# VHH binders against ATP-dependent (S)-NAD(P)H-hydrate dehydratase: the designs that were tried, part 4

Target 1, 310 residues: ATP-dependent (S)-NAD(P)H-hydrate dehydratase, of Phaeodactylum tricornutum (b7fxe8)
Amino acid sequence: MKTWNDGKTIAIERCVLPLDASLHKGSSGRVGVLGGSARYTGAPYYAAMASLQAGADLAFVFCAQEATLPIKSYSPELMVAPVYSASDFDPVRLVDDMVNEIGDMLPKLHCLVVGPGLGRCPLVMKAVARVLELARSQQLHLVLDADALYMMSLPVYRSSLKGYDRLVLTPNVVEYQRLFPKSEDNNGESMEDASDEELAAATIVRKGAEDRIIVDQRQVMSCGEEGGLKRSGGIGDVLAGTLGTFTSWHAILLDREAVSTEDLPLSCWTACCAVKRATKRAFDDKRRAMTAPDVLHHLGQALDEMTRED

## First folded at step 19 (VHH)

Design z8 (from y8 with Y56R)
Fold by ESMFold2, fold request of step 20:
Structure z8 (fold): chain B 310 residues (1-310), chain A 122 residues (1-122)
Amino acid sequence: as target 1 above (310 residues)
Amino acid sequence: EVQLVESGGGLVQAGGSLRLSCAASGFTFSDYTMAWYRQAPGKQRVVVASISSGSRTKYSNSVKGRFTISRDNAKNTVYLQMNSLKPEDTAVYYCAADYYPLFSDEGSYDYWGQGTQVTVSS
């Protein structure tokens, strides 16, 4: 499948929660975004707002204290809370406090998106690694992007998610090569790094002009929907947040026994189609001036057009 | 309908003890963070102690080591054991519950009780 029309019947059946007047707030997707640091405040905003615009009921941002006011200032629609402060001098207390605060929320989420604007502070990465272990122990679906992908390139963190199949990674081509480096044998032939087995069960969204959906290093789908001709910062964050919503819907449908774990790649493909179509709309409107907020603005309409029964 | 009912308040001498109880109904008690707040005359309502759905506790500096918060999920009840009471502990004590406490302003918790008066005499 290359475009939305090629797969829309099965995708709507297996990946899209129907709108229902009897639903309570939060029953159509609760997405957490773990990200945002003193230096990087926009990325978690784009991810969280994209989750809402794609149809999640609630989006939560867990960020550095220093990012809280900036992110709240971007939009009143987000629930934003600090989970650490960059000025904390007690390394053990920082890690424990961050893990405890986020841990209390994990059972109340359908999906946790980790990485947008997270930064690479070693103490924060240690805390995030413990959060990922807790999320796994509760079978919480995870979407990892940006600095969380950097974490997964480090052996000390990568092994904790070995074999986890409720996991989505969103590398671009360069990040993918870092996660799955190839090496040569004595004859000059490519051979896989032994660490490839650790992430074999994950669904990989390899971003590009065509988004490729990969499981166990085998492409199972691709999204060839037309996007725009401009590479804008923040569109990756919009995709991560949109994946948060579709992964949440997958988790809800899985719990209802309406789908199987093998449908997660199709959910990811559907999210890619939505973002590409939203990007095309934004690019047609703005051309060289297009930025991530323009894509975000078009996301809801693109998804509505994709999922209408007419 | 949600209801939080405090009890156990009263008049006590400085150095004494009281145990407050808050009986909860109308929601899944074990999913909520429970907290005790107090409001002295003419002052803002401030947090005293909280206990998360995972039973993790937090205390204000003014009560650490003297007060203990606990919960009994089988009885849908949260408690505040107050020891070594001081006249400055005199206040109306409120029970509060919140589902997403990390994201709430303290004055915007989901549910509040009517309060129980604690008066500590010198």
Scores: ipSAE 0.508, ipTM 0.790, lowest interface PAE 2.1, mean pLDDT 89
Fold by ESMFold2, fold request of step 22:
Structure z8 (fold): chain B 310 residues (1-310), chain A 122 residues (1-122)
Amino acid sequence: as target 1 above (310 residues)
Amino acid sequence: EVQLVESGGGLVQAGGSLRLSCAASGFTFSDYTMAWYRQAPGKQRVVVASISSGSRTKYSNSVKGRFTISRDNAKNTVYLQMNSLKPEDTAVYYCAADYYPLFSDEGSYDYWGQGTQVTVSS
C-alpha cells in the first residue's frame, strides 16, 4: 500500500474507532506524552495537540517543572503536569517521585508517547526507563520518538523492551541507523543480530519522503502520500501524537477483541497517511511559509476526508 | 450522584486518637485517589494525606508519623487514623476524591465531602 486510497477499506475497518462506539463509553482515547524539558517545550505540545486533533478524547503532558508554564500557555486544551524539577537536590527521590507520579496515571491511559522534547539528562533517562518498564508490565502501548529513540540506542535501556510488541518507534533515517547499526567492519563476532532481536517485535515507522513500516527488519508496508515540498521541524512531533491516537484506538479495539496485535502496523500506516495528507493541505495553503502549526490545523479535516463515505 | 460522607470527628484530649471514615458512593471508588484535607479557623484548606488508586500514600510534614491514611475498596471507604493529636490539629477535616490528581491544583479535587469537626483540647 502506497497511498490512502490503496488501503482505505481495510484501514477504516481495522484502525478507525467508530464515533458511535464512544456513545456507550466516555473515552475515545487517552494519550499521555512524556516529554518537555527546560530547553524544549514546543515538541510535547505538538504531539499532545496532534493526539487531540486526530480524535483522542484526552491528552496529558508529563513534563519538567520548567516546561509546565510554557506548555500550558500554548493551549488550554492540554492537561499538563510537572513530574520532576531540574533543581531537585536528591537524585534518588527525583527518580522515585517521577516514577510514582507517572505510574499512578499509566492504568488510565491507552498509549504513552515518550520522547518529544525530553532531553538527555542521565537522571531523567533513568527515571524514564523505569516508567517504560512499568508501562510494559501493564501492557500499555508505547510510541517512542526523539530522545526516547536515543535512549533505545543505548544497550542499558534497550533491553527493558526486549520482545515487546505493543511498541512503536518512529526513527528518521539517521535515528534508524543508530538503532540498527550495520557494522560490516566489526572485528571478531558481530553481535548485531542479538541487538536487532531485542526490538524485533516493535513496529518501526521509519520517517522520510516515504514513510516505511518495518517489523523484524522487514518493510511490511509504506506510505507514499504526498506531503509537500517543505520540511518543518515539528511535523515529526505531530506524527508521534497522531500515532498516539491510532495506537490508542488499536488498544481499545484489541481489548474488545475486534482486531489482533498484527494490526498495529496498519494503524501506524494510517497515522502516517493522515499526517502526510494534512501536510499536503497545509503546504498547498502556506507554501514556503508552512510550519508545524499549519499541519496541526489541517489534521482534523484530513482525517475527516479520509474516513468518511458517501 | 456522588457523595462523600465523613464521620468520626469530635472532641479529644491532646495526645489522644481519632479515626475518621469517609463513605463514598456514585463513582468507581477503586479508580480514584482519595485524600483528607483540613481547614483550621482563619486558614486555607490544606492537604493532610492522600492515597492513590494503587494505595500509594503521601502525608504532609505536620502529620507524618502520627496519621495513617488507608482505604478499603470493598467498602468504598477511606480512613484517617489520627494519633498523638495536638491542639494545632483542630480543624474541619474534609474527604476528597480525584480521578486525575496529578493534574489538579490543591483544593480543586473532583468531589468533596461536607467535612467533620475535630477539636483537640489541651
Scores: ipSAE 0.503, ipTM 0.789, lowest interface PAE 2.3, mean pLDDT 88
Fold by OpenDDE, fold request of step 20:
Structure z8 (fold): chain B 310 residues (1-310), chain A 122 residues (1-122)
Amino acid sequence: as target 1 above (310 residues)
Amino acid sequence: EVQLVESGGGLVQAGGSLRLSCAASGFTFSDYTMAWYRQAPGKQRVVVASISSGSRTKYSNSVKGRFTISRDNAKNTVYLQMNSLKPEDTAVYYCAADYYPLFSDEGSYDYWGQGTQVTVSS
């Protein structure tokens, strides 16, 4: 499977949640985004907004106090809550408050996206680690991106999600090499590395000109949809959010016993196709002036076109 | 139809105890944060205690150590055990439910009961 047309039928059947007007708000996906710091406010916005544009009903942002007002000012469509403050120097209070506040919300989410604009504060990382453990214990779907991928590159945190199969990682080429330094040779061929066992159960979306879907150290499919000629900041965040929606739909469909865990890679592939198509549209429209908001603008249309009957 | 029905209020002497109950119906009780509010004559409604869906409890400073909030999901009921009652505890007590308390203001809960009168005499 390379182009959308190659897998359209099966993807629509197994990855796209049907629209139903009789459903209550939230039934089509509740996506949480854990990210946003005093210095980074755009990334969590792009992720959260992307989830909504992709078709989730609700998007929640868990961020630093200092990021709350900026993110709220970007869009009234997001539910934004402070879960820590950068000015809080009490490590126990910071970690406990963050874990408790987010912990109470986890059962109400279909997916938690972690990493966009999260930063690399050690205390925050400690709290996030506990949140991930709680999420895993509740079998919550997870999408890790950006600083969460950095977190997973650290030995102290890498083993926390060992064997977890409701996990999506979204590394670029550099991040992938950091996570799996011995996994690829100079020719890009996969090599077996013992360190890969810790994340072997995860679905990996290796981002690039061609997005690769990797499971158990093997490429199982790739997205060959054409994107734009310009790479803009924030597109990775858009993909993370879009994956949040498709992963949420996977969770819902699993609960309905309509799909299996083995379908998660297909959901990821579908999300990649959507973002690439949206990017292509954005680029055709704005060319060199294209930025992440343009991709967001075209995301809904791209998905609609993908799911229409010929 | 969503309903919250409080019971257990009444007249009690200072130092006495009361146990309030709130029976919930019409929604998935176990998913909601439950809270007790009170409104004294001439004063604003204030939160007394809350218990999350994960059974995490919070108390106002004025009732810490004296009041205990608990819930029974099997019975769709939240309780407020009030010990060492003081005249200052005299108020109408309200039961409330909220689905996303992290994203709501205090007092902006989704559902409210009719209230039950608690009077503590000197």
Scores: ipSAE 0.697, ipTM 0.858, lowest interface PAE 0.7, mean pLDDT 93
Fold by ESMFold2, look of step 19:
Structure z8 (fold): chain B 310 residues (1-310), chain A 122 residues (1-122)
Amino acid sequence: as target 1 above (310 residues)
Amino acid sequence: EVQLVESGGGLVQAGGSLRLSCAASGFTFSDYTMAWYRQAPGKQRVVVASISSGSRTKYSNSVKGRFTISRDNAKNTVYLQMNSLKPEDTAVYYCAADYYPLFSDEGSYDYWGQGTQVTVSS
């Protein structure tokens, strides 16, 4: 499968949660975004807002205290709360308090997106690692991007997610090589000696001109939808948030026993198609002036046109 | 229909103790953060203590060491044990519940009880 039309029927059947007026608030996806630091406030906004624009009911941002006001000022649609302060000098209390507050929320989420604007402060990474362990213990679906991928390239943090299959990673080509050294994805060729890789159970969305969906170090799908001719900062964050929604819908459908764990790659492929189509629409509209907010603006329409029944 | 019903208020002399209870119904009690607020005459309603769905507790500075919040999920009940009571503890005490307390503005919990009067005499 290369373009949306190639996989539309099965993707709508297995990956798209139908609109239903009888559902209560929160039934169509509750996405958390763990990210945002004193320096990086835009990335978590793009991820969380993309989750809403893709169809999630609620998007929560867990961020640094210093990022709270900027992110709230970008949009009233997001639920934003601080979980640590960069000026806190008590490292034990910082880690424990952050883990405890986020931990109370984990059972109320369908998916946690980790990484956008997170930064690489060692104490924050230690706290995030404990959050990831706690999320796994509750079988919460995870989407890891940006600085969370950097964490997974470090052995001290990688081992806690060994064998976890409710896990989506979103590397670009450079990040992919860091995560999977000596992995060569030559036009979809299978790799026979990858069976003991710690992250083999994860669904990998390797970003590029074509987005490649990789499981157990083997490409199982690709998204060749046309995007735009301009790179823009923040489109990766839009993809991470869109994956948050489709992963949440997968979790809901899995809990209803309507799909199986092997359908997660198709959900990720569907999200990639949506973002590529939204990017194409934004680029056609704005050309060289396109920025990530334009992609975000077109995301809902792109998805609606992809999923219209009949 | 959601109901929060406080009980256990009354008149107590300074230095005494009192135990408040709040019986909850109409929602999944174990998923909610429960809290006690109080409102003294002519004052704004302020938080006293809270207890998360994971039983993690927080206290205002004015009651730390004297008050203890607890919950019994089997009975859908939250308690406030108040020791070493002072005249400034005189207030109407309200039980409150919130599903997403980390994201709530101050004093904007989802559900509120009618309150129970606590009067501490000198």
Scores: ipSAE 0.492, ipTM 0.786, lowest interface PAE 2.3, mean pLDDT 89

## First folded at step 21 (VHH)

Design j1 (from z8 with D105E)
Fold by OpenDDE, fold request of step 22:
Structure j1 (fold): chain B 310 residues (1-310), chain A 122 residues (1-122)
Amino acid sequence: as target 1 above (310 residues)
Amino acid sequence: EVQLVESGGGLVQAGGSLRLSCAASGFTFSDYTMAWYRQAPGKQRVVVASISSGSRTKYSNSVKGRFTISRDNAKNTVYLQMNSLKPEDTAVYYCAADYYPLFSEEGSYDYWGQGTQVTVSS
């Protein structure tokens, strides 16, 4: 399965939440984005907005105090809350407050996207690690991107999500190599690194010209949809947010016993197809002038075309 | 129909104690943050205490150490134990419920009770 047409029927059936006017707000997906620091405000915006454009009802952003006003200024459609301040010098309070504030929201989310614009502050990482553990304990779906992938490259944090099967990782080629380094034996032969076992239960979306879906160290799907000729910043964040929506839908459908955990890779594949198609549309429209907002602009239309019955 | 019904208010002497109760119905109580607000004559309504769905508590500085908020999910009830009451605690006390308190401004809770009068005499 490489192109959308190859898997359209099964993907619509098992990955796309049906539209229903009788449903209350939030029933079609509540996506949280944990990210945004004093210096990084765009990434969490792109992720959160992408989730809405993909079809989630509500997008929540948990960010630094310093990022709150900028993110709110980008769009009134996002619910944005400060959960820590970069000027806070009490490490215990910072971590505890962050964990407590986010912790109270976790039961109300269908998916938590972690990483966009998060930064690499050790205290923030410590808090995020606790949030991830709490999320896992509640069986919340997780999408890890950007700085959260960096966290997973660290042994102290990597083990915390061992065996967790409601987990999506979205590494690029470089990040993938960092997460899954090939160890060379004394003879120069590539040995499977034992580190692969820790994240074996996760669904990996390896981003590239062709997005690859990997489960248990095996490629199970690939997205062969065309995504234009320009690589713009923020497209990875758009994918992370889109995955947030599809993962949320998976969670909802799973709860309805309409699908199984084994369908999560298909949801990821569908999200990849959507973002590639949106990117292609954006590129055809603006070509060399294409930026992430253009991809966001075309995301809804791309998905509509994918899911409409002729 | 959503209902919040406060009880336990009344007249008490300074230094005395009262226990307020708020009985909730018509929504999934355990999923909501519950809060107590009060409004004194001629003043704005202000938050006194809150308790999250995870039972995390917050208090205004004016009542810290004197008031305790608690909840019983089995009874769909939130309580406010008020000790060492002062004349400045005189107000109408309101029970409120909110689903997304982290994203709400003070006073913008989803549901409100009718209030119960607390009067502290000097």
Scores: ipSAE 0.711, ipTM 0.864, lowest interface PAE 0.7, mean pLDDT 93
Fold by ESMFold2, fold request of step 22:
Structure j1 (fold): chain B 310 residues (1-310), chain A 122 residues (1-122)
Amino acid sequence: as target 1 above (310 residues)
Amino acid sequence: EVQLVESGGGLVQAGGSLRLSCAASGFTFSDYTMAWYRQAPGKQRVVVASISSGSRTKYSNSVKGRFTISRDNAKNTVYLQMNSLKPEDTAVYYCAADYYPLFSEEGSYDYWGQGTQVTVSS
């Protein structure tokens, strides 16, 4: 499947939560975003707002104390809470405190998006790794982007997600090469190693001109929808948040026994189509002036057009 | 209709003990964080203790080691065991419930009881 029209029927059937009166009471998705640091505040905002604009009911941001005020200032729609302070922390208690604060929220989420603006502080990464283990233990769907992908390139953190199939990774080409060195696409010769096998069950969204959906080192589909001619910072964060919503809908449909775990790649493909179409609309509207907020503005409209039945 | 009904308040001599109860109805009790707040005359309402849906507890510094919060999800009830009571513990004690407490503004829990008076004499 290359364009939305190629997969529209099956994607609407298996990946899109219907808009009806029962949805408004039964929740249309609760997405958490674990990200945002003293230096990087925009990325978690774009991810969380994209989740809402794609149709999630609620978006929560778990961030550094230093990021709380900036992110709250961007929009009142987001629920934002600090889970550590970079400038005022006890290194003995930082990991446990973060894990406790986030852990009570995990059962109330359908998906946790990890990485946008997270930073690479070793203690924060250790805490995030424990949060990922807790999320796995309760079968919570995960979308890993940005600094969380860096974490997965480190053997100590990668091994804790071995075999987990409720896992979405969103590397660009460079990040993909770092995560899966010696892949067939990388050099024309395939090689097996323990690191690549550990993440074989994950759904990989390899971002590019065409977004490639990869499971077990094999491309299972691709999104060739036309985007825009301008590469704006933040579109990757919009995709991560949109994946948060579609992964949440997948989790809801799994709970209803309406789909199977094998449908997660199609949910990811659908999110890619939505973001590409929203980007195309934003680019047609703004041309050289397009920024990530323009893509956010068009996301709901693009999804409505994609899911409208004939 | 959500109801939080506190009971167990009263007059107690300093050094004594008292156990507060809060019976909850009208919501899924096991999903909520429960807390006790208190308000002394002329003061602002402040948190005393909280217990998450996962039974993790937190205490203010003024009551650590003397008070114990607990919950019984089968009975939809939260308790506050108050030992070694001091005159400064005199206040109206309120039961409160919140679904997303990490994101709530201070003092803005979803639901509140009407309070029960605790008076500690010298």
Scores: ipSAE 0.474, ipTM 0.784, lowest interface PAE 2.6, mean pLDDT 89
Fold by ESMFold2, fold request of step 22:
Structure j1 (fold): chain B 310 residues (1-310), chain A 122 residues (1-122)
Amino acid sequence: as target 1 above (310 residues)
Amino acid sequence: EVQLVESGGGLVQAGGSLRLSCAASGFTFSDYTMAWYRQAPGKQRVVVASISSGSRTKYSNSVKGRFTISRDNAKNTVYLQMNSLKPEDTAVYYCAADYYPLFSEEGSYDYWGQGTQVTVSS
C-alpha cells in the first residue's frame, strides 16, 4: 500500500479507535514520553503534543528536572514530571530513583515513547534500559526514537528486547544501518557482535520521502503520501508521538480482542500517512516558513479527513 | 460515588501513639496513591506521608522515623501509625487519593476525606 486511499478501509477497521463518550479519563489512549534533558526540551514536547493532536486522551512527559519548566511553558495540556536531575543527582541512586518514579506509571499507560531529547548520559541510559525491561515484563507497547535507537545499537541494551513484538523503532536511513548492519543496505558489512535477529519481531518505521514499514527485515508496507518540500526539525518527533497514539489504540483493540499482534505494522503505516498528510497541509499553507508546530496544527484535521465516512 | 472516611483521631498525651485509618470506596483502590495531609490552625494543608500503588512510601521531614503509612488493598484502607507524638502534630488529618500523583500540583489530589482531629497535649 502506497497512499491512504489504498488501505483506508482496512486501516479504519483495524487501527482507528472510534470517537465515543467515556465516563473514564484516559480510555482513548494514554501515551508516555520518556525524554527531555537539560540540553534538549523541544523534542519531547513535539512527541507528546503530537500524541494529543492525533487523538490520545492523555500525554505524560517523564523528563530531566531541568526540562520540566520549559516543557510545561510550551503547553498546559501536557502532564510533565521530572524523573532525575542532571545538576543534582546521586550517581549511586539515579538508576533506582528513575525506575521507581516511572515504574508506578507504566501499568497506567498504553504506550511508552522513548528517546526524544533523552541524551546519552551512561547512567540515564542504564536507567532507561531498566525501564524498558520493566515495560516489557508488563507487555507495554514501546516506540523508540532518537537516543533510544542509539541505545538499541549497543549490544548490552539491544539483547533485553530480543523477540519483543510490541515494539516500534523509527530509524532514518543512517540509524537503520546502525541497527541492522547485516542488511543489504550496508553493502554486506557487519559488526562482530551484531545480530539482526534480536529485533526481528519489532516493527520498523524507516523514515524518508517514502516511509517503509519493515518486519523481520522485509518491507511489508510503504507510505508514499506526499509531504512537503521542506525538511523541518521536529517532524520526526511528531511522527514518534503520532505512532504513540496509534500504538496505544492498537493496544486497546488487542485487549478487546478486535485485532491481532500482526496488525501493528498497519497501525504504524496509518500514523505515517497522517503525518505526511499533515505535513502536506502545513507546507501548502506556510511554504518556506513551515516548522514543526505547523505540522502539529494540521495533524488533527488531516486525521479527521482520513477517517470520515464520506 | 467516591468516599474517603477517616477514623482514629482523638486526644493523646505527648509521647503517645495513635493509628489513623481511612476507608475508601467508589474507585479501584489498588490503582491509587494514598496520602495523609494535615492542617494545623491558621496554616496551609500540607502532606504528611504518601504510599504509591506500588507501596513505595514518602514522608515529610517533620514525621520521618515517627510515622508509618501503610495500606491494605483487601480492605481498601490506608493507615497512619503515629508514634512519639508531639504538640506540633496537633492538626486535622485528611486522607487523600490520587491516580497520577507524579503529575499533580501539591494539594490537588483527586479525592479528599472530611478530616479527623488529632490533639496532642503537653
Scores: ipSAE 0.472, ipTM 0.768, lowest interface PAE 2.4, mean pLDDT 89
Fold by OpenDDE, fold request of step 22:
Structure j1 (fold): chain B 310 residues (1-310), chain A 122 residues (1-122)
Amino acid sequence: as target 1 above (310 residues)
Amino acid sequence: EVQLVESGGGLVQAGGSLRLSCAASGFTFSDYTMAWYRQAPGKQRVVVASISSGSRTKYSNSVKGRFTISRDNAKNTVYLQMNSLKPEDTAVYYCAADYYPLFSEEGSYDYWGQGTQVTVSS
């Protein structure tokens, strides 16, 4: 599958949660975003907002104390909670509190997006590692992006999610090479290397001009939808959040026994198509002035056009 | 209909013990954080103890080491074991439930009981 039309029918059937007015709030997806530090507040906002625009009912942001007010100021639709403070000098307390606070929420989420604006503080990474372990133990769907991908490039953390099949990674080309340094030849073709078994169970969305869906070191799908000619910051965050929604829907449908784990790549592909189409619309509208908020603005419309039956 | 019904309150001498119970109905008890609040005459309602859905407990400094919060999900009941009671513990004790306590202000729980009176005599 390359274009939306190539997989539209099956994607709508297996990846899109039907709208139902009789459902209670939260039934169409509860997405958590673990990210946001004293220095980075935009990325978690874009991810969280994208999840809502894509069709999730609730978006939760777990962030640093210092990021709480800024993120709340961006939108009242987000549920934002501080889970640590950069000014906390007790490392044990910081890690424990963060893990405990987020841990209590994990059972109430359909997906946790980790990484947008997370930063690379060692203490935070330690806490996040524990959170990921807890999430895995509860079979929670995970989307890792940005600084979480960096975290996974570190040997001490890479093995924590070995064999986990409810995991989506969203590396760009550089991040992909960092995660899988010997996986591609000079032509960008996947090389069979037995050494990278730790993340083999994950679905990888390799971001680029053409987004590639990779499972077990093989490309299984690609998104050939046209995006914009401009690369703007935050679009990756939008994709991460959109994936949060589609992954949440996958979790819900999986629980209903309506789909299988094998459908997760299709969900990811669908999300990529949506974001590319939204980006194209945003670009057509604003051209060189396009920014991430413009993509967010067009995301809902793009999805509606994708899913509406003629 | 959602109900929280407290019981176990009463008059006790200083140094004595009481066990409060709160029976919950009308919602999925196991998914909620349960908490005990108390309000003394002329004072604000304050949190005493909480227990998350994962059974993580928190206590106010004033009751640490003396009070224990626990829950029985099979019985939809939360308990507060109060030992070494002091006159300062005299208050109406309230049971409360919250689904997203991390995102709620203190005292803004989803559901509340009617309260039970605890009186500690000197």
Scores: ipSAE 0.714, ipTM 0.866, lowest interface PAE 0.7, mean pLDDT 93

